VH-VL binders against FYVE, RhoGEF and PH domain-containing protein 5 (Fgd5). Designs and how they scored, part 20

Target 1, 194 residues: FYVE, RhoGEF and PH domain-containing protein 5 (Fgd5), of Mus musculus (Mouse) (q80uz0r647to840)
Amino acid sequence: RALVIAQELLSSEKAYVQMLQHLSLDFHGAVLRALENVEQEGREPLAQEELRQGLRELPAICDLHQGILESLEQRLGDCGEGQPQVADIFLAREQEFEHHAAHILQFDRYLGLLAESCLLSPRLATTVREFEQSSQGGGQSMKHRMLRVVQRLFQYQVLLTDYLNNLCPDSAEYDNTQSALTLISKVTDRANES
Short names: E, the ipSAE of ESMFold2; O, the ipSAE of OpenDDE; V2, 0.75 times the mean of E and O plus 0.25 times the DockQ between their complexes.

## First folded at step 10 (VH-VL; framework fv_rovalpituzumab)

Design re4 (from rd1 with light chain N32Y; at its last look DockQ between E and O 0.80; V2 from the best seeds 0.68)
Fold by OpenDDE, look of step 10:
Formats: sequence, structure tokens, C-alpha cells
Structure re4 (fold): chain C 194 residues (1-194), chain A 125 residues (1-125), chain B 107 residues (1-107)
Amino acid sequence: as target 1 above (194 residues)
Amino acid sequence: QVQLVQSGAEVKKPGASVKVSCKASGYTFTDYGMNWVRQAPGQGLEWMGWINTDTGNPYYADDFKGRVTMTTDTSTSTAYMELRSLRSDDTAVYYCARDSPYYDSSGYHWGMDVWGQGTLVTVSS
Amino acid sequence: EIVMTQSPATLSVSPGERATLSCKASQSVSSYVVWYQQKPGQAPRLLIYGASTRATGIPARFSGSGSGTEFTLTISSLQSEDFAVYYCQQYNNWPLTFGQGTKLEIK
């Protein structure tokens, strides 16, 4: 059943990456453009810069998960009906998960800044509205979409735990999966501290 | 003064097209989206679509998809709505209306706070 | 689409009296409802947004309430200029949808 769980991990990762691409590429770009226009008007440049900084981690997070997705696809495609090897996909990207940590720590701040900026800029508000109504986002608010970035780590904890429970304890994959869970837990612990 | 001024009344034959203009003044045109709403004689209001005046991206109601095109000219602060394949039941007053955001403790809200004077389009044989 | 249903279709009230207009949504729209006033031969005018907040320049006699699926517009003391058609509209989901309107007429 470990394979079934791995397949669930893959399928959920696909959906997640699609959402992230929309956030990191389309939304992020649109917000930056809107902010540039606001700056030209001489409005609150400091708050805008802080917002830019807060959103800076989204592209990096998107790249991380795109890589995870590609690796999962490859690994599960190659194993056929055999035992999958997926834990090392996470372990190899330990440093990249620091972008998630940064996102979590700055989450409340950049959401607050976004709200304030929208209050001051009808253009930005309009931009946000457009994305919230987009079909690619499933009709979810930007806040909820941003929150999903954080929630994905908790989903990893659940999925990898289930995966672990279906592995042979004497296997290398078992040990690696434990390590991967530890890695994810370190990042999620920061979320709990925020 | 913030205002929207629309083009004059139109009389069209069935099968023809009509293009209504809406010129904005008194505010930054690209800061606000634009709605198009129509009203048949003696009837209620019907939302046709919305356009982001900054990006030019339109969103149409399903009933008008394939038959309506919304565009903007930022250089003249003008929004346009073209309706094709006109039929008698398209006879209505067509409004442009600015989409304005509001923010309070409960979050974001939206309302059409500025309206054009309306454009009567009559479709008759 | 979300269907907005207004009642009554016509409301006859005397000047100085209270008028209560109802708007019901086919599904929850939270507080994302606006009210418009339209007089004959004129474009609609924004009255209330967020179900309960008066737009700029709107007299205090106008008030909105409600959440979820039931909404109310109240005019505490009707003035002669208040006789018009009133529309509710939801902005929770696209497409944006209007109620069919309530005509407020003088009794």
C-alpha cells in the first residue's frame, strides 16, 4: 500500500503545483506591476517594498515543488509495481525548504500589507479581485491560496506518516522517510511559533 | 468631478452589431474595473461583464459569451462594449459602471459607484 | 448563478412611514450584497455595500442588514425623493446578479 500512498502524494502534488504556478507567476507578477504603478504615484513606497519582499519567496517555493513533482513523476514511473523511493526527493531539497520557513514567518505580515495596499490602491484591489475570480484558483480567496502554501507542509506530514507505516522498518526507505518527516517538522514548527 | 459619459442612442437591424463607448473622467481610468449592465424596457438590471482596465482582460457573463467584446483605450480613458448578432430582445439601455472597492473590518467589498447616463440601443426590423 | 429574489414586487408606503424591502439569495453570499436606487429615466445609484454600509452621501434614513441568504433594506422615514425602484445585487460570485427590483410607490 506504500505505492498507493505515493501515488496520492503525486496526484496531490500536481494539483498543488498548478495552484502555486498561478500564485508565483501570474499573481505575483500582476501585483508587482500594480505596485510599480503605485510607486510612480508617490504612494507609501516603504510598505510596497515590504510587500515585495514578503512575496519574494513564492517563486522559490514554486520552483521547489516543481522539482519535487518532476522527481515524483520520474520515480513512480520507473518503479512500476515495485517499491517506490520518494523520501530522498525531500531530503535532497532540505535547503530549499527554508523558503517555506520564510514564507511562514512573513505570512501574516505580507497579508496585512497586501490588505493595506489594496485599501490605498484601487488598482491593486482590482488586480487581486481578478485573480480571486480566476478559474485557475478555484474561486478561493488570495488569503486562502496563500494559506494553502503553509498547509501543504502539514499534508506532507500526514502523507509521509502514512507512507512510513506501510514500509518495512528494516528498509532504507523507512529510515529516509523518518528523516524526511523530521525535516518537514522542523519547518512546520516555525509555523506554530508564528 | 468623477463621471462616465456614454455614446448616443443607436438604432440597429437584426443581425447587426453595435459598439457603445464610455468615456471616464475625473479619476485614473486604469485604477478601476468597468462593468457593463443593461436594462430592457420596463425590466430589471442584467450584468453583462467586467473588464480590468489596467490589463484589458474581460470577463463575460455566460449569456453573452461569443457575442460580446469589451475593450478599453487607456489613452482616451474610454471603455467599449460591442454586441454582435443583435436581435429584438437586445433592445435595452446599456450602462457602463465603475467597479469600486471598499474595505472595512469585514474585508473587501465592491459596488458600482459611478454610472454612465446609459445608451439606448433599439433593435428593430 | 446565484439568484437574488426581492419582495415585494411593489411596496406602497406613505411619506414619513417606514419601508422594509427584502432580498433573498438562492445560496449564501455572506455579506456581499449591495443595494441600488433607480429613479425613472436615471441610472442606478449605489446606496449600500457590504449588506450594511452606506455609500458616501447616502442619508442616514437608509440602512441595510442581513447575512447569508436574507437581506433587508430599510428606509426609516420615507421622503418624497425616495420613491423609486430598488435593486439588490450580490458580488460573492460571478456572474454578478441582481434582484428583479422592488418598486416603492407613494400610498
Scores: ipSAE 0.725, ipTM 0.904, lowest interface PAE 0.5, mean pLDDT 92
Fold by ESMFold2, look of step 10:
Structure re4 (fold): chain C 194 residues (1-194), chain A 125 residues (1-125), chain B 107 residues (1-107)
Amino acid sequence: as target 1 above (194 residues)
Amino acid sequence: QVQLVQSGAEVKKPGASVKVSCKASGYTFTDYGMNWVRQAPGQGLEWMGWINTDTGNPYYADDFKGRVTMTTDTSTSTAYMELRSLRSDDTAVYYCARDSPYYDSSGYHWGMDVWGQGTLVTVSS
Amino acid sequence: EIVMTQSPATLSVSPGERATLSCKASQSVSSYVVWYQQKPGQAPRLLIYGASTRATGIPARFSGSGSGTEFTLTISSLQSEDFAVYYCQQYNNWPLTFGQGTKLEIK
């Protein structure tokens, strides 16, 4: 049962990385290009730099999960009769999950800065409209798309809890899975406090 | 003064094509998307599509996909709409309209605040 | 595709009276509705965006309300220049769709 849950973790990670790649490559690039035009027009450079800094979390989150996916593929591609070992994949990347924490704490603020920047730049507003309307999922707001980035962490809590319940309590994988759940919970607790 | 000026009226036979131009002035052309909307005589408004005037990326309503091509020329601040395989029920006034952002407490909104004068295209046997 | 249905098709009223125009969406469009006015021989004129916010220069006698699937345009004291065709349009998602129009005419 543990192997089945680990395979679901892998398959859902593939889908998540695909979503992150579309968001971080298409949207992020389009906004950065539009911000360069605003800077050439001499509008509020400080607020625009703050927005630019905050949006850099998306590529970093994408890089984190590409690494997780690669490791999951290696571990589960070779898995046969033995108990799966995937929890340390998360533990090895503990510091990189701070990009999620930064996103959780700041994305409402950065969405507000984006909205204010759009008032000052019709070009930026047009870029956001094109992305929102042409993106998969119909006319879903940028707020909902950004919340999907965080949704994965809650999904990890569900999957890893189910995984833990199907491991031998004396195993190292059980202990590592508890530690991975603690790691993820620390990041998601900031969402509850914001 | 913000203005959209369209090309003149056209008379076409069924099966022909028409290309309507829309020249912008008084604002930065590439900052705003452009809508195309038509209106048959005595009828309502029908959205045909939208184009990103900076990148040239068009998005078409399904009823026109395959028959319409929207383009821009940023050097002349001009948008174009070409409709092919004309039928008599394509007789209409064709408008370009600027896609303009608005903001209130509920977020971003969009409306067509600047319209061209319209181009009558008549398709008759 | 989201269908916008306007009623009535024609509304006959006297100047100085109140007119109420209805617009229904086939699915929720939140507050993402605009209203346009079109006089004969002219391009449409933007009146209301966000279901209820008047565009610049629109007289206070025009008011919009509604959210979700049902929307209303009210003209509180009709002037002679208000007799025109009115269109609602949703912008929740592409394709943008218009109602079929309500013609407001002199009784």
Scores: ipSAE 0.541, ipTM 0.832, lowest interface PAE 1.5, mean pLDDT 86
ESMFold2 (binder alone), look of step 10: mean pLDDT 92; pTM 0.939

Design re5 (from rd1 with light chain N93D; at its last look DockQ between E and O 0.89; V2 from the best seeds 0.70)
Fold by OpenDDE, look of step 10:
Structure re5 (fold): chain C 194 residues (1-194), chain A 125 residues (1-125), chain B 107 residues (1-107)
Amino acid sequence: as target 1 above (194 residues)
Amino acid sequence: QVQLVQSGAEVKKPGASVKVSCKASGYTFTDYGMNWVRQAPGQGLEWMGWINTDTGNPYYADDFKGRVTMTTDTSTSTAYMELRSLRSDDTAVYYCARDSPYYDSSGYHWGMDVWGQGTLVTVSS
Amino acid sequence: EIVMTQSPATLSVSPGERATLSCKASQSVSSNVVWYQQKPGQAPRLLIYGASTRATGIPARFSGSGSGTEFTLTISSLQSEDFAVYYCQQYNDWPLTFGQGTKLEIK
C-alpha cells in the first residue's frame, strides 16, 4: 500500500512539474521580456521591478521540484516491489523549500502587481492571455496556476500522511516521513499567516 | 489616429492561395494581438484565428488549421493572413481586427476595438 | 466550441422605441461577452465588452446585461442610425465564437 501511494506521489509530481515548467520558465521569461519593453517606454519602472522580484522565486521552485521528480523516479524505479524510500528526498532539500515560503509571502503582492501592470500595458496583458489559453496550463488562469504552486505543498501533506499511515511505525522511513511532514508544515504555516 | 488598412480585393481560382495584408498605424503594433475574421456574403462573422504580434505565435480555429498561416512584420507594423487551397465557399470579406484588453472590477475583458476596412476575396472558376 | 445563439433573427422596431436582443451561450461564459454593431458595407463596431460595459464613444442608450449563459443587449430609445445587424461574441474560451446575428430593422 505504501508503494501505491508513493507511485501516486510520483504521478502527481510529473503533472505538477510540467505545469510548473511552463509557468516558471516560459511564462516567467515572457513576462520579463514584456516588462523590459514597458520600461523602455518609461512606464512605472518601480512597479515593474517589484513584479520581477515577486516572480523571482519561480525558477528556483521549478528546480526544486525537478529534482524531487528525478529522485522519485530513481527511487521508485530501483525498489521494484520493495519498500520505497522517498521521505529523505524532501528532507535533503529543506533549504530549497524556503523559495516556496517566499512565494507564499509574496503571492498576493505580485498578483496585484501583475494585474496592475496588465492594466497599464496591453503587451503584457496579451502575453498573459496567451499563456492562459495555452494547452499546457489546462486553460487555467495565471492566478490559479500560481496558486497551484502553493497548493502542491498541501498535497504533499495529504500524500505523505497517507504514506505514513501505511508504514511500519518501527521503520526508519516512518521517522523520516514524520520529519518530512514537519518540514512541509513549517512552510505551509506561513501560507496561513499571510 | 488608430487604424488598420487592408490590401485590396482579390480574385482567385479554386486551389490557389491568397495573402491579405493589414497595416496598423497610430499605435504600437506589438502591444496588441490581431484577430482575423471573415464574413461570407449575407452571412455572419467567423473567427479564423489570432496572432500575438509581439511573439509571432498564432492560434488558429480548427476549421482553418493546415490551410491558414498568420504572420507579422513588426518593421512595417503589418499583419498577414494567407489562406491556401481556396474553394468557392472561401468567398468572403476578410477582416483584421485589433484585440484590445479591458480591465474592470470583474477582471480582464477583451474586444475587437479596431477593424480594417475588409478585403473581399472572390473564389471562382 | 461554445455556440452563441441570438434571437430573434430579425427584430422590427419603430424609432424611439426600446429594442431588446437576446444572446444565449451553450455553456457558461461568465461575463466574457462582447457585442458588435455592423452596418451594411462596413466593418463591425465594438459596442459592449464584459457583457455590460460600453466601449468608448458608445451612446448611453446602449446597455448590456447578463451572465453565465443568458445575455441581453438593450437599446432604450432607437435612433435612425441604430438600425443594423448586431452580433454577440464570447471570449471565455477558444475558439472565439460569434452569434449568428440579429437584424434590427425599422418597423
Scores: ipSAE 0.734, ipTM 0.904, lowest interface PAE 0.5, mean pLDDT 92
Fold by ESMFold2, look of step 10:
Structure re5 (fold): chain C 194 residues (1-194), chain A 125 residues (1-125), chain B 107 residues (1-107)
Amino acid sequence: as target 1 above (194 residues)
Amino acid sequence: QVQLVQSGAEVKKPGASVKVSCKASGYTFTDYGMNWVRQAPGQGLEWMGWINTDTGNPYYADDFKGRVTMTTDTSTSTAYMELRSLRSDDTAVYYCARDSPYYDSSGYHWGMDVWGQGTLVTVSS
Amino acid sequence: EIVMTQSPATLSVSPGERATLSCKASQSVSSNVVWYQQKPGQAPRLLIYGASTRATGIPARFSGSGSGTEFTLTISSLQSEDFAVYYCQQYNDWPLTFGQGTKLEIK
């Protein structure tokens, strides 16, 4: 039961990391290169710097989840018929989840800055179009792709709640899973308050 | 003046290849993607693909994958489309067309605002 | 891929009258439709983007409407230069697809 849910956490984390790598390596890099080109052409540098700062959260979020994935693979790759132990993987990375909080708080601002920058730069608009239409991008709007970054936290809440309900209540893993849920909820509550 | 000027008409045999050039002037070539669109005699318009002129990344319609290669030369502001293994039903006028962004109250939009004059390719046995 | 179907294939209308051209998408394309005009021996000309927004320099007698799957181009007072072939095209998804065209001819 608990092991099955932990395996689902692993498999969905693999898919999420692949999506983050596409966003962080392909799109983020292409946008930064396009922004450097418009600066060389005398475009507005202040909007560029605000957008650069906002985009820096994506690589940090990708690094966080790559670490989570690697730890889940180690823990569940060796797991036989015993009870899984995965909650501390999240607890060990509590500070790194602040990158998600930063993304949530500035999400609409980043989209607005990107749209404004595309109005000033056909090259940047072309970059966004290519990303949205490529098979790697799945033909979805940029807004939808960036929303998926946040949606993972809500998926964690669902998965970890189901996981918790299938653990022995007096186990250390039960207590750690409650703490992991509290950690995730603290980050998502900022979205509800913005 | 903003222009796209294409190479001249071609006559080919089935199985041959053709390479059409499209030279841009009057704007920054690498700021806009380039579409290739063909039109068989008396027929409608058919999209062949798109290329990012800054990076050189091409994207092809499924019907042309494996037979088409799109490239650019940024130093001459020229886009190229090569169609291989020609068939008689490839007889058409081939256009390059600039991919331009537009914005209105509903968001971002795209249209082909600048077209080349077209290149007639005739494929006959 | 998204199929764009235009009707009628040919529309015969007198100068000064109103012409209404229809375009249907096989699935929703939101408002992601553009209209082109093509005269004999010429490349297409961009008229309308976003289903309803006129491109710069396009006369006010051209108007577009629709969303989802049903789209309309209306020419409210036909001029002699308006007799041409008109294409709708969706840009919601690659591959970009065109309708087969509506030929607007003098009645």
Scores: ipSAE 0.549, ipTM 0.843, lowest interface PAE 1.4, mean pLDDT 86
ESMFold2 (binder alone), look of step 10: mean pLDDT 93; pTM 0.951

Design re6 (from rd1 with heavy chain G111Y M112F V114L; at its last look DockQ between E and O 0.79; V2 from the best seeds 0.66)
Fold by OpenDDE, look of step 10:
Structure re6 (fold): chain C 194 residues (1-194), chain A 125 residues (1-125), chain B 107 residues (1-107)
Amino acid sequence: as target 1 above (194 residues)
Amino acid sequence: QVQLVQSGAEVKKPGASVKVSCKASGYTFTDYGMNWVRQAPGQGLEWMGWINTDTGNPYYADDFKGRVTMTTDTSTSTAYMELRSLRSDDTAVYYCARDSPYYDSSGYHWYFDLWGQGTLVTVSS
Amino acid sequence: EIVMTQSPATLSVSPGERATLSCKASQSVSSNVVWYQQKPGQAPRLLIYGASTRATGIPARFSGSGSGTEFTLTISSLQSEDFAVYYCQQYNNWPLTFGQGTKLEIK
């Protein structure tokens, strides 16, 4: 049963990473290009810079989850039908999860800035529209895609809890999974404070 | 003056292709997407597709996929729409229309606030 | 695709009277509806966007209302220049789709 849950974790991570890649590479790049043009026009340079800074967390978050995905693939590929070891994948990346915390804390602000900037720049608005209509995003709005980044941590809580409930309490993986849950909870708690 | 000026009327045979141009002036061409809409004689409006004039990426309506190509020339602020394999029911006035955004508390809104004068394309044997 | 259905096909109204045009969507389009006016031999003209917001330069006698699947364009007091064909269009989903139009003619 634990293996089945781990496989679900892997499959969901794959889908999530695909979304993140599109968000961090395609959207992020496009927005930056659009913002450069706006800056050249002398429009709201401080707001644009703040928006750029807010969006900088996306590539870091994408890198984090790409690493998680690679590790999950490796671990589950190696274990066959044996006991998987996945908890340490999260624990080893504790510092990287700070980008998630930053994303959560700045979420409302950079979305607001994005909206405002789109109002001031038809080019940027068009860029956002193109991204939202892209096939890779499943037609989801930018806001929803950004929100999915936050929601993924809560999904980890659910999945890892279910995983924990199917582990031997005397196992090292059990203890590590508890630690991983604690780590994720610390990050998600910031979401509740925002 | 802000305007879109389209190329002149075309007469084509079935199976031929037509390429309509739409030249923008009075605004920054790459700031706004461009739509193409056609209207058969005595009929309603039909959306054909949209192109991001900055990136050059088009989005076509399913009914025209494989048969239409939208392009832009940023150096001349001109949008192009090519329709291939023409048939009699393609006889219509073809419009380019600027895609303009607005944002409010309900979200993003998009409307066609600027239209070309239209290009009549007649397909007849 | 979302089908936009306008009614009636033709509306005959006298100058100075109120005209009410209906547009129904096959599924919810929130408030993402645009209205256009088209006169013979001319390109369409933007009237209303966001279901209820008048475009710049549009007279106050034009108003839009509705949300979800039902939308209405109202002309409070018809002027001679208002007799034309009116189209609704949704921009909630791709592909963008137009209604079939309502012809407003002089009674």
Scores: ipSAE 0.742, ipTM 0.902, lowest interface PAE 0.6, mean pLDDT 93
Fold by ESMFold2, look of step 10:
Structure re6 (fold): chain C 194 residues (1-194), chain A 125 residues (1-125), chain B 107 residues (1-107)
Amino acid sequence: as target 1 above (194 residues)
Amino acid sequence: QVQLVQSGAEVKKPGASVKVSCKASGYTFTDYGMNWVRQAPGQGLEWMGWINTDTGNPYYADDFKGRVTMTTDTSTSTAYMELRSLRSDDTAVYYCARDSPYYDSSGYHWYFDLWGQGTLVTVSS
Amino acid sequence: EIVMTQSPATLSVSPGERATLSCKASQSVSSNVVWYQQKPGQAPRLLIYGASTRATGIPARFSGSGSGTEFTLTISSLQSEDFAVYYCQQYNNWPLTFGQGTKLEIK
């Protein structure tokens, strides 16, 4: 049943937003503060700027999913009746998913820039270690955490496909879910272009 | 001169507190974390915790949580470790050690390349 | 918490001979092991990091090996100055943990 799958979308989105909040508020802020001093340590301004630009996507991705979660909570509150309507939540945010596309295309490069910056800035290296060691994730690498950011999109493909298969084919929600799947698939196609 | 200079030896009674200082010189204090390690007479090394010298955020080993407070004063480039509710088995030499990063093809490495001279704390009735 | 277990507790060896010190972790620490040397009345001295990389100024007779859970420090030709206590330490996870130490003494 479609409602059960929609409820799984909600519950898994809640967990995902919590992960994004820790990543975008704690890590991103700490790294940006540490980068303020990289110029003093003889680094090139262009490499610093590239890293800042890449890290900018994390807060935007967090904002996107906070909005999705809020909308899912409103649509699926204490109870639901009949056929749920959640696909337009994704369609309303089509342009915002471009932040995920940017993250997919650039994250290996920005992880490399972060590693290089840590070599030249012990303070930044200390900041990254502190985040990795003291977070609830307990020792997971930054690469692993960044991959989790994009893995949600593949989970959406699975969940929305199952959702689609449980909708009336002539309904507006069926059509909207097909469009949402197309939107998500376009973003993930960039992850498979090697 | 890159060095860590610790405060002098202390004698305490059970139940008291001790605060050991560690003054850094010759390098940028806030660029490196600071560890505290102790060694009881005739025994091995025991990690007590770590502090981010730039932010002041500490991480304490479980055996010391609730009894230890680590702080820094960036204006004097000094780290502090306070151990409260002292017991006789807290008798040890207490070291500060700089937490130094190194990156190579196998990843990040962290080692203590700079140690203080140690501070003997004796706890006896 | 990762427990580091060193063996033997004491190793008696003649100068010029080879010494082999063992360190085992209770779970994988990858290659994130460091070795320290400590002489009486002194702070520890860094020897090896990354399980196998010599620190600056450490003689070539010191070598380290291992990954995962088993690590070895080898001193290929002991000098009189090498008789000390040796500690392994993992830096893979907080809390950082040391082995109990191996005392290397003259036979």
Scores: ipSAE 0.501, ipTM 0.800, lowest interface PAE 1.9, mean pLDDT 86
ESMFold2 (binder alone), look of step 10: mean pLDDT 94; pTM 0.953

## First folded at step 11 (VH-VL; framework fv_rovalpituzumab)

Design rf1 (from rd1 with heavy chain T55Y; at its last look DockQ between E and O 0.75; V2 from the best seeds 0.65)
Fold by OpenDDE, look of step 11:
Structure rf1 (fold): chain C 194 residues (1-194), chain A 125 residues (1-125), chain B 107 residues (1-107)
Amino acid sequence: as target 1 above (194 residues)
Amino acid sequence: QVQLVQSGAEVKKPGASVKVSCKASGYTFTDYGMNWVRQAPGQGLEWMGWINTDYGNPYYADDFKGRVTMTTDTSTSTAYMELRSLRSDDTAVYYCARDSPYYDSSGYHWGMDVWGQGTLVTVSS
Amino acid sequence: EIVMTQSPATLSVSPGERATLSCKASQSVSSNVVWYQQKPGQAPRLLIYGASTRATGIPARFSGSGSGTEFTLTISSLQSEDFAVYYCQQYNNWPLTFGQGTKLEIK
């Protein structure tokens, strides 16, 4: 049962990483290019910089989850039908989850700034529209896609809890999974405080 | 003055192709996407597609996929729409229309705020 | 695709009277609806975007309302220049789709 849950974690991570790649590579890049044009026009330079700073978390978060995905694939590929070891994948990347914390804390702010920037820049608005209408995004708005980044942490809580409930309490993996849950909870608590 | 000026009327035979041009002026061409909309005589409006003028990426309605090509020339601020394998039911006035963003308390909005004068394409044997 | 259905096909109203035009979407389009006016031999003109916001230069007698699947364009007091064909269009999803139009004619 624990293996089945781990496989679900892997499958959902694959889908999530695909979404993140689209956000990080396509959207983020396009927005930055559009913002450069806005800056050249001398419009709201401080706000634009703040927006760019907020969006910088996306590539970092993408890298984090790509690493998680790779590790999950390796671990689950190697264990066969045995007990998987997946909790340490999260623990080893504790510091990288700070990007999620930053994303959560800045979420409302940079969305607001994005909206304002789109108002000032038809080019940026057009870029955002193209992204939102792309088939890869499933027709979801930018806000919803950004929110999915936050929601993934909550999904981890659910999946890892279920995973925990199917582990031997005397196992090292059990203890590590508890630690991983604590790690994720520390990050998600910031979301709840916002 | 913001305006879109389209090429003149065309008469084509079935099976031929037509390429309509739309020249923009009075604004930065690459700041706004461009729509193409057609209207058969006495009929309603039909969206054909949209092109990102900054990157040149087109998006076509399914009914026109394979027969339509939208392109831009940023140096001349001109959008082009080519329709191939023409048939009689392609007879229509073809419009280019600027895709303009708006933002209000409800979010992002879009409207075609500037239209070309239209190009009549007649397909007849 | 999202189908936009306008009603009635033709609306006969006297000058000075109120006109109410309906537009229904086959699925929810939030407030992502735009209204156009088209006069004979002319290109369409943008009237309303976001279901309820008048475009620049549009007289106050024009108003839009609605969300989800039901939308309405209202002309509070018809002027002679208001007799035309009106189209609703959704921009919630691609492809963009228009209603079939409502012809507003003088009674």
Scores: ipSAE 0.691, ipTM 0.889, lowest interface PAE 0.6, mean pLDDT 92
Fold by ESMFold2, look of step 11:
Structure rf1 (fold): chain C 194 residues (1-194), chain A 125 residues (1-125), chain B 107 residues (1-107)
Amino acid sequence: as target 1 above (194 residues)
Amino acid sequence: QVQLVQSGAEVKKPGASVKVSCKASGYTFTDYGMNWVRQAPGQGLEWMGWINTDYGNPYYADDFKGRVTMTTDTSTSTAYMELRSLRSDDTAVYYCARDSPYYDSSGYHWGMDVWGQGTLVTVSS
Amino acid sequence: EIVMTQSPATLSVSPGERATLSCKASQSVSSNVVWYQQKPGQAPRLLIYGASTRATGIPARFSGSGSGTEFTLTISSLQSEDFAVYYCQQYNNWPLTFGQGTKLEIK
């Protein structure tokens, strides 16, 4: 049933938002503090400024998914509903998904900028090492963590396709779900082009 | 000259505590993490933990959690390691060692490039 | 915790000969292995990082190889100053772990 798949969408969104919050608050904050220490000491490396600007997408992606989660919780709460209506949650946020597109297009660039900045700043390298090693299960590279940011979009494709196959084809939710799949596929197509 | 200079040898009784100091010179202390490594007489090297010298965040090997405290004083560029509830098998030379990044064609790497001279701690009744 | 196992425990060789020291990890550590030399009465000295890259000032007779779980340190044309204990150490994960050491002795 469609409702079961919609509930799976909600539960997996909760887990994803928790991951994004830890990445955006723990790592991004630590990197910004390390970069600000360099600036307060009168050092202004251009590579470090470009890295700061390139990492701004993570907070925006986190905000997008917090909004999606809140809307899913409101629509699907513990009070069961006969026919779920969730596709418009994605359609209402079409423009905000551009932050994911920006992240996908710049993914390898972000990793390169981080590596170059670490080479030029032992303080930043030390910060990245601490973050990579301190998480439970330690040693997960920034490459793997950044890949998880985009992994959710492919999961949406799977979940929304399954959801669509369990909707009445002449319903408004069916049409909206097709549109949501088109929206998500537009963003993921940029990953296939890189 | 990049250098780590440790405090002198200590003789302690079982149940006591020891605090070893490690003073850095010739580089920016807060740019690099600090490892603590010990070596029992005639035996191999054992990693005790790592500390972020800028923020003071320590991370300990499981065998030492609950007994060890690592701290820093950035105003004096000094790292400290305190080991409590000493036992005879804690008799060892204790080293501080700078955690340094390296880069080559395979990527980014880490090594302990600067070591203190070592501090002998003897635990005997 | 990743266990690093070195072999042999003691290697007796003559100056001018080739020595090969082995280090095995209990799980893959990619190329994240460092080799140290420790001479009697001294702190360890960094020789090789990234499994195969010599640190600055290390003679060309020292070479490292391997990836995944198996690593070797090779010393070609041994010199008298090469008598020491050699440790491998992985930095793929905390806790950092050392092998138990290989003592290189003059035969």
Scores: ipSAE 0.543, ipTM 0.845, lowest interface PAE 1.5, mean pLDDT 86
ESMFold2 (binder alone), look of step 11: mean pLDDT 93; pTM 0.948

